# VH-VL binders against q0aze0: the designs that were tried, part 102

Target 1, 268 residues: q0aze0
Amino acid sequence: MKIILVNNRFKENTEKKAQEIAGQLSALNVEVIIDNGLDEPYAGTVDFIMVLGGDGTMLRAARRYGQRAIPVLGVNMGTVGFLSNIEINELAEYLPLILREEYSLEARMMLEVAVFQQQSLLTRVFCLNELLLRSNSPRMLSFALEISGQKLEPYRGDGLIVSTTTGSTAYSLSAGGPIADPQLDAFIVTPVASHIINKRPLVVSPEREISLHLLEEREAIIGIDGQIKMDFGAENRVLIKRAPHPLLMVNLKAKPFFTSIDRSLQRQ

## First folded at step 4 (VH-VL)

Design j18 (framework fv_ragifilimab)
Fold by ESMFold2-Fast, scan of step 4:
Structure j18 (fold): chain C 268 residues (1-268), chain A 123 residues (1-123), chain B 113 residues (1-113)
Amino acid sequence: as target 1 above (268 residues)
Amino acid sequence: QVQLVQSGAEVKKPGASVKVSCKGSGYTFTDYYMYWVRQAPGQGLEWIGVINPNSGGTTYNQKFKDRATMTVDKSISTAYMELSRLRSDDTAVYYCARGDSIAVAGEFYFDYWGQGTLVTVSS
Amino acid sequence: DIVMTQSPDSLAVSLGERATINCKSSQSVLYSSNNKNYLTWYQQKPGQPPKLLIYWASTRESGVPDRFSGSGSGTDFTLTISSLQAEDVAVYHCQQYYSTPLTFGQGTKLEIK
């Protein structure tokens, strides 16, 4: 068995813990590759991916490895997050189940984001939560939104979010989007600070293709999962569609999504 | 060990152009964004722009977009920043700085800096 | 543009005493999608380039002594040096990387009394 341990070297003590876990797995005849985020993703074949850290580390792991259809387990090492399944102090209890492949998998849709400059592909990335188009200045954006070739009325405002259902509790929620069951596949399209009071979020089929471009030159950015930031101008176009593979998240114990989000909303 | 080594000090007349180089070593040059920042004597830091060494893609501070040009030569792991139509108020130390890993985007802080290149613009 | 304002412009602190430097942004640098503050602190000694101290408002860069700490969220941020040492004499700069153009505070000069 070959396992990738994903950690973030900038998270205090996670590198030390990754080395400890790698030693434990090695003693059980498991080959371990450590990915601390600084090098290119491991290119070889692996059987399992273990992510040590918070939601941010999981989002990075999903971008790097989510399209390989390999089981990914989130192991929480800090503040409570939505994307981890077990806590670090529970890992020893669950290791035998992991090694015997005695777990269920939960499929989470991902976005494929392609940014073009004229006819040239500038970048292609995958993400688990969302793409954010936002003004990078005090001026509102004017932009075109197309859904599967259907041209909507031009949007005018501070931006737009295209989210997965997993991302429905992230920035989309803050912008007034609906809370979605993460096991449901859908795109959620949420306006950001629109000057039109009655502009509503859209929930659309994950088979749709979504296209965005600016109608006038403005300072704008594209943000992906809150981690990737790219400048976006009138010569750019972004195409968003369902990624070819979902992220396969390992489920070793029940996580009560609805009660967790309900408690979070009480604090807001 | 990561190092960014910049070209030497320059003295230019108003209206001239200056081209500053920054050579990276001790890491894979194309894996990290390269930023350019300047500092006038006794003043704060001012961002000029960023270049992706792998793609050549650039983003400029609007203040410098008309006069600044950033390029890279991957074969020698070197980034360049050219500033044209120099004025006396362009007198500053110009720094290159390594930013975010392209594979680990969203962490746009400057972990390594070049030693700086003093550009003096005087008649 | 996001304007970064530091206070004070300069301060003198005795060896072993606490130094506190403040940084205010004209707009929030807290990104709601990841709940992170896009704020850094740099130390710059005379004749040297800036050196990264703190990123994400409160995370210390590897090799930075634990007497340095960052705090704050949204628009108000603080750099604290708990027990000043002679080698800490420098100008300290805050920077936001929430939106372009990337902007820096004017700097705070820290000197020994």
Scores: ipSAE 0.000, ipTM 0.398, lowest interface PAE 16.5, mean pLDDT 84

Design j19 (framework fv_ragifilimab)
Fold by ESMFold2-Fast, scan of step 4:
Structure j19 (fold): chain C 268 residues (1-268), chain A 123 residues (1-123), chain B 113 residues (1-113)
Amino acid sequence: as target 1 above (268 residues)
Amino acid sequence: QVQLVQSGAEVKKPGASVKVSCKGSGYTFTGYYMYWVRQAPGQGLEWIGVIRPNSGGTTYNQKFKDRATMTVDKSISTAYMELSRLRSDDTAVYYCARGDSIAVAGEFYFDYWGQGTLVTVSS
Amino acid sequence: DIVMTQSPDSLAVSLGERATINCKSSQSVLYSSNNKNYLTWYQQKPGQPPKLLIYWASTRESGVPDRFSGSGSGTDFTLTISSLQAEDVAVYHCQQYYSTPLTFGQGTKLEIK
């Protein structure tokens, strides 16, 4: 068995913990690859990905490995989050089940984001939560939104979020979007400080293609999962569609999404 | 127009606690990380930690982990840093600073700073 | 912890002349896999918070005048102001973000001669 251990070098004590866990796994004849975020993603074939950290580390793992259809387990290291399944102090208890493949998988949709400069593809990235288009100055944006070739009335405001259902509890929620069951596949399109009073969040089919471009010269950025930031100008266009493969998340322990989010919103 | 506005100066006795606030405006508060940095009079800058407002997740400098507590109140776009068991060498200007986590290159830049809060610890 | 040491502690330079500030890290902040130096420079004017000048050791932040430049790699870094102006009077700080905890140099006070 070959496992990738993903951690974040900026997480408290996680590098030492990753080394300890790698030693334990090696003693059980498991080949371990450590990804601390500084190297290129491991290019070889692996059987399992274990993410040591909070939601941010899971989002990075999803971007790097999510399209490979490999089981991914989130192990919480003491931070608050929604994407982990077990706590670090439970790992020893669940490790035999991991090695025997005695777990279920939950598919989570991902976004494919392609940024163009005129006709040329500048970059293509995948993400688990959302794309954020936002103004990078005090001036509001004027931008066009197209959904599967249908041109909507121009938007005027600070930006727009295109989110997965998994991302419904991230930036989209903060901007007034709905809480979505992560078992559903859908895009959630949430305006950020729109100057048009009746611009509402949209919930659309994951088979739709979403296109964004600026209608006038402005300083703007595209944000991916709150971790990747790219300049976005009037010469740029972004195309968003459902990624070819979902992230396969490991369930070892029942995690009650609705009661967890309900308590989180009440105790904030 | 992005602004970070911090609470006013504090004078504390050794052993007391201080809680500094930082109110963000002009941007989506939960879209950015909030960093805390201090500067003792005539000395260099010292990183305390970072909080992710959307999740409440924190990463502390080990030096401050057992005394510092970072929190946020999303309803008023305000971050807090509380430092307990104050000593005279905790006298410093405390800054909040906004930054993005850039996964592409692992960049953590402080693009906007609060004006600073002077905390004086004296008997 | 990575210790950042600046030199000199204080520097007086005449208007229009070159100012040079050095920063040394106790261990390399160059990551060989991406060939990037995890080093920033900040400018702090009296009574104000720090302002980002340079990141990745040599990349100027947007809006920073071209008289400011950063150079160096590994453990030895330099901030250069090619022609000092009155508004450049400030304390300059280097910072590493190669590993936690994030650490800063002690600062270099730049004054007009």
Scores: ipSAE 0.000, ipTM 0.379, lowest interface PAE 17.2, mean pLDDT 84

Design j2 (framework fv_ragifilimab)
Fold by OpenDDE, second read of step 5:
Structure j2 (fold): chain C 268 residues (1-268), chain A 123 residues (1-123), chain B 113 residues (1-113)
Amino acid sequence: as target 1 above (268 residues)
Amino acid sequence: QVQLVQSGAEVKKPGASVKVSCKGSGYTFTGYYMYWVRQAPGQGLEWIGVINPNSGGTTYNQKFKDRATMTVDKSISTAYMELSRLRSDDTAVYYCARGDSITVAGEFYFDYWGQGTLVTVSS
Amino acid sequence: DIVMTQSPDSLAVSLGERATINCKSSQSVLYSSNNKNYLTWYQQKPGQPPKLLIYWASTRESGVPDRFSGSGSGTDFTLTISSLQAEDVAVYHCQQYYSTPLTFGQGTKLEIK
């Protein structure tokens, strides 16, 4: 078995813990790779991904390795979030199950985000939570939303979020989007400070494609999972689809999603 | 910058028709609704109707529904308003104006206007 | 149809003084769902099209001087110029966009005394 440990390079405690765990796993004849903020994702094959940290670390891991259809376990290290399954102090207890592959998997839909410059592809990213389009100036954006070839009425506002159901408890929620069952596959399209104050979020089938472009020459940015940022202008277009592969989240411990929502959100 | 440029002044006889054009530039023409408003000399503003340049969908003031026809040519980013069966009280400056989409409890105010087209109806 | 009535029809105010224009709607233009007033004010100078000043009854359009302010709710609205400037000579129009047909006031001509 080969395991990659993904930790947060900006949190020393996660690095130390990764090293400790690596030692323990090595003692059990498990090959371990540590991704402590590698410049590029580890190119070799791995059997299991263990994320040490909070939701942010999970998001990064998902973007880096999610397309490989490898089991991903979130191990929380003192943060409040929705993406970790067990606590760091529980790892020793569950380690035998991990090594025996005695766990269930929960598939979480990811986004495939493609950003174009005219007809040229600038970048393609898979992400777990959301894509954000927002103004980079005090001025309101005007942008076109198209869903499966259907051109909606122009949007005006500070921006727009296209989120997975997993991402529904992230930025989309702050913008007034609905909380979605993570077991459901869907797009959530949430306006950010829309010119139309009662503009409602859209719940869209994962089978559809979503495209965005600006209707005026304005400075904007694209944000992905709150961690990637790029400039976005009138010459750019984004295409959002369901990723071809879901993130396979390891479920070792039952987590009461709905009963813990209020508690978790109050702490954020 | 956003600009709406309208066609020149028109002089018509009663019973005739007039077609005013409005060319949009500096923005995506199909991304905004085009409204038409007129103003008789020394009078207030009067809403005529609105068109969605993308779909061609229109909504008219009932007062003008049987006489006004709004169209668009997307290829040249131009909107048209034709008013038929002209009478003397149709003498006014006609404006095109850019606005937001028509929605329930919509936001029907106008941020950019054409320079206006004077239409004079006289015997 | 919602009828918009402005008062006065004409107003003369000295430079530096406060100008007040009123607009009354025949029915409320307050939307209960968002608690916003669907009322806008325009400024129109001779030979020019109207210029957007205020929307949502009290929100200034970008670039509009802060001496312009809108107030009111429901059926009664007011446009105030706190200190009249020479360039403020114009006709002012109120407009409701609560429902179609869109309707305007008859306009108020503001002049310097």
Scores: ipSAE 0.000, ipTM 0.452, lowest interface PAE 17.8, mean pLDDT 91
Fold by ESMFold2-Fast, scan of step 4:
Structure j2 (fold): chain C 268 residues (1-268), chain A 123 residues (1-123), chain B 113 residues (1-113)
Amino acid sequence: as target 1 above (268 residues)
Amino acid sequence: QVQLVQSGAEVKKPGASVKVSCKGSGYTFTGYYMYWVRQAPGQGLEWIGVINPNSGGTTYNQKFKDRATMTVDKSISTAYMELSRLRSDDTAVYYCARGDSITVAGEFYFDYWGQGTLVTVSS
Amino acid sequence: DIVMTQSPDSLAVSLGERATINCKSSQSVLYSSNNKNYLTWYQQKPGQPPKLLIYWASTRESGVPDRFSGSGSGTDFTLTISSLQAEDVAVYHCQQYYSTPLTFGQGTKLEIK
């Protein structure tokens, strides 16, 4: 068995903990590849991905490996979040089940984001939560939203979020989007500080293609899962589709989504 | 229009505490990290910490960990930084600054700054 | 942690001439996964907060004149003002955001000669 162990280089002592866990796995004849975010994704065949950290580390793992249809387990290192399934102090208890492949999988949709300059593809990335288009100055953006070839009336405001259902509790929620069952497949399109009073979040079929471009010269940023920033100008265009594969999340114990989000909103 | 407005200048005696406020407007307050940075007279900039306004989660520069407390009041879109056990070398202009989206990624440049709050610590 | 060192501490340049400010980090701020340098430049005029000029070592912030440019990679970075104007008199600060604690250079004071 070969396992990728993903950790966050920006959190104190995570490298030491990753090394300890890698040693424990190696003692059980498991080959371990450590991914601390500083290099390219491991290109070889792998059987399982274990993510040590909070939601941010899981988002990075999903972008790097989510399209490979490999089981991904979130192991919480003390950060509160929605994407981890077990705590680090529970890992020893669940490790035999992991090694025997005795767990269920939950599929979570992902976005495929392609950024073009005119007709040339600049980059293609995948993400679990959302794409954010935002202004990089105090001036509002004027931009076009197109859904499956249908051109909507122009948007004016600070930006727009195109989110998965998993991302509905992330930045989309802060911008006024709905809370969605993460087991549903849908795009959630949420305006950011729209100057048009009646622009509301849209819930759109995941089979549709969403396109965005600026209608006037402004400096803007495309953000991916809050972790990657790209310049976006009037000569750029972004195309958003459902990614070919969902992220396969490992369930070792029940984590009730709706009661968890309800408690989080009341205590926050 | 994004704007960060800070509380006014303070004069404190050694051993006292100071609490500086920073009110955000023109954006979704809970969607962006809030950073605190200080600058002693004639010196460079020094990072104090960052707070997630949505969760209240904080990360401090270890130098300030035992004296600084960052909080937010979401109902009035205001962040606070309290520094306790003040010394004369804490005399500085204290700034709040807006950072990136609430997802922690390690991208910590500051696109909008408050006007600064001068804190003078003297007898 | 990462120590940022600017040179020179102060610089006097004639109007219309090229100004060059250097910034060195004690370790690389180049992130191999995205090939980006986690380095910013700020301009600070007397009595004002810092203003973002350049991020990702070479990307100019919206509204910043094109006479400002950033270059360099890894540990050695340069801010260039191609033709100095009177309004450019300020202290310039570099900052790394590669790792915490976030750290700044000591600043370079730019004056008219």
Scores: ipSAE 0.000, ipTM 0.400, lowest interface PAE 16.2, mean pLDDT 85

Design j20 (framework fv_ragifilimab)
Fold by ESMFold2-Fast, scan of step 4:
Structure j20 (fold): chain C 268 residues (1-268), chain A 123 residues (1-123), chain B 113 residues (1-113)
Amino acid sequence: as target 1 above (268 residues)
Amino acid sequence: QVQLVQSGAEVKKPGASVKVSCKGSGYTFTGYYMYWVRQAPGQGLEWIGVINPNSGGTTYNQKFKDRATMTVDKSISTAYMELSRLRSDDTAVYYCARGDSIAVAGEFYFDYWGQGTLVTVSS
Amino acid sequence: DIVMTQSPDSLAVSLGERATINCKSSQSVLYSDNNKNYLTWYQQKPGQPPKLLIYWASTRESGVPDRFSGSGSGTDFTLTISSLQAEDVAVYHCQQYYSTPLTFGQGTKLEIK
């Protein structure tokens, strides 16, 4: 059995904990590859991915490994998030179940993002939460949105978010998008500070293709899961579609998504 | 527009603690990391730590870990940095700064800065 | 820790002339995953907070004049001001965000001759 152990290089003590867990797994005849974000993604075949950290670490793991269709377990390191299934102090209890492959999997859709300069592909990336198109200056953007060949009226505002249902509680929520059951597959298209009163968030089939381009030359960026930032100009076009494989998240413990999000929205 | 507004200047005696606030406006507060950096008079910049306003998760510079505490109050879009057991060499302007987006991959450059809070520690 | 060293400590340049500031990191700040250099340049005028000029070693922040440019990769980086203006008098700081602790150079004070 070969496991990738993903941690966050910027979190104090996660490297020490990763080494400790790697030692425990090695004692059980498990080969461990540690990914702390400094190296290239591991290119070999693996059986399981264990993510030590919060939601941000899980997003990085999903980008790097999510398309390999292998189980990914989020292990929280003390800060509660939506993408972790168990706490670090519970790992010893659940480890025998992991090694015997006694768990269920929950499929979470991912986005495939392709950025073009005219007809030339510049880059292709995957993400779990969202693509954000935003202005990088005080000027609002004017941009075109096309859904499966259907050209919508131009958008004016600070930007647009194209989100998975998993991403509905991330940037899309902050921009006024709906909270979606992450077990559903859909794109959520949420305007950012739109000047057009009738521009509402859209919920569309994950089989749709979404295309974006600027109508005026502006300083803009594309953000992916808050982790990748790319310049975006009027000569660029982005195409968003459902990724070929969902992220396969490990369920060892029932998590109360709706009560968790309800509590997180309570202030004071 | 994006603004980070910090609390006013403080004068403290050695051994005391100081708590500096930083209120964000004009953006989604929970979408961006908040960093704390200080600058002693005539000296360079020194990183204290970072907090994820969405999760409350923190990473500290080891030099400050036993004395610094970073917190957020999401209801008022305000971050705090408390430094305890102050020494005379803690005299500095303390800045909050917004990182780009929530970036586990180390995409942590500072696009907006607060105006700074002068903390003077003297007997 | 990654140590950032700037040179020179101070520089006097005539108006309209080229100013060049160097920054060296004790280890590479080039990240293989995205092929980007995790290096920024900030401008700090007296009594003001630092202002972002350049990120990813060579990308100008929105609103920064095109006379400012960043270059270099790995461990050796340069900030160039092609034609110095009076308003450019400031201390310039480089910073790496490749690894914690985040570290800054000591600063380079730019003055008019």
Scores: ipSAE 0.000, ipTM 0.425, lowest interface PAE 15.0, mean pLDDT 85

Design j3 (framework fv_ragifilimab)
Fold by ESMFold2-Fast, scan of step 4:
Structure j3 (fold): chain C 268 residues (1-268), chain A 123 residues (1-123), chain B 113 residues (1-113)
Amino acid sequence: as target 1 above (268 residues)
Amino acid sequence: QVQLVQSGAEVKKPGASVKVSCKGSGYTFTGYYMYWVRQAPGQGLEWIGVINPNSGGTTYNQKFKDRATMTVDKSISTAYMELSRLRSDDTAVYYCARGDSIYVAGEFYFDYWGQGTLVTVSS
Amino acid sequence: DIVMTQSPDSLAVSLGERATINCKSSQSVLYSSNNKNYLTWYQQKPGQPPKLLIYWASTRESGVPDRFSGSGSGTDFTLTISSLQAEDVAVYHCQQYYSTPLTFGQGTKLEIK
């Protein structure tokens, strides 16, 4: 068995705990690869991914490894998040189940984001929460939104979010998008500060292809899960579609989504 | 457009506490780290700590760990930094600064800064 | 802690001439696996907060004029202004974000000759 431990190098507690867990797993004849976020993703085959940290660390792990159809377990190291399943002090209790593969998996859709310069592919990335298109200056953007070949009226505003249902509680929520059951597969398209018209969030089939390009020469950026920023200009086009594989999240412990989000909104 | 607006200047006596506020606007407040940095008159910049506004999780410079407390109020998009047991050498301009996305590991450069809050500690 | 040392403490350069500011870290801020230098440069004018100029040692922030450039790797870094303009009079600070605590150089004051 080979396991990747994903942690944050700049948090001493998580790095130290990752090393401790790696030692315990090695004693059980498990091969451990540590991913602290600063290196390129591990290229070899692995059986399981254990993420030590908050939602941000899980988003990085999903982007790096989510397309490999490998079970991913979120282990919370402090504050409550939406993407972790167990607490660090519960790991010893659940470790035998992990090693015997006695757990269920919850599939979460991901986005495939392809950025083009004219007709040439510049980069392709995957994400669990969302793509954000936003202005990189005080100037409002003018951009075209096309859904499965259907050209919508031009958008004018500060930007646009294309989110998964998992991402419905992240940036999309802050921009006025709906809260979605993460067991549903859908794109949520949420405008950011539209000044000209009252644009509503759209909920569309995950089988749709969404394309975006600028209608005027402006400085803009594409943000992916809040972790990757890419310059985006009038010569660029982005194509967003459902990723080939969902993230396979390990479920060892019941974590009720609706009561969790209800409490979070009341405590805001 | 992104703006960070801080509370006004404060004059405190040694041993008192000061609480500086920083209100974010023009962006998703909970999506970006908030850093606190100070600058004594004529001196360089000194990092105090960072807070994740979404989770409330904090990391402090060890020098300030026993006296500094960082908090956020999400409902009004405002971060706070409280420094207790003030000494004369705490006289400085205190800045809040926005980091990158809360999901970026190892990036700690600051793209937007508040205007600064002068805290004067004198007897 | 990583100690950041700038040189000179102050310099005067004539308009249109090249200005060079150096920053040295007490240990390497280059992460070999990704080949990135965890170093930034800020510009600070009197009475104003610092403004981001350069990150990743050599990447210019959007809106920063082309005359500003960053170079160097590991422990030795340079900020260059190829043709000094009047508005460039400021204190310049380097910062490392390789490890906590985040640390800054003492600053370099740039004046017109």
Scores: ipSAE 0.000, ipTM 0.401, lowest interface PAE 17.3, mean pLDDT 85

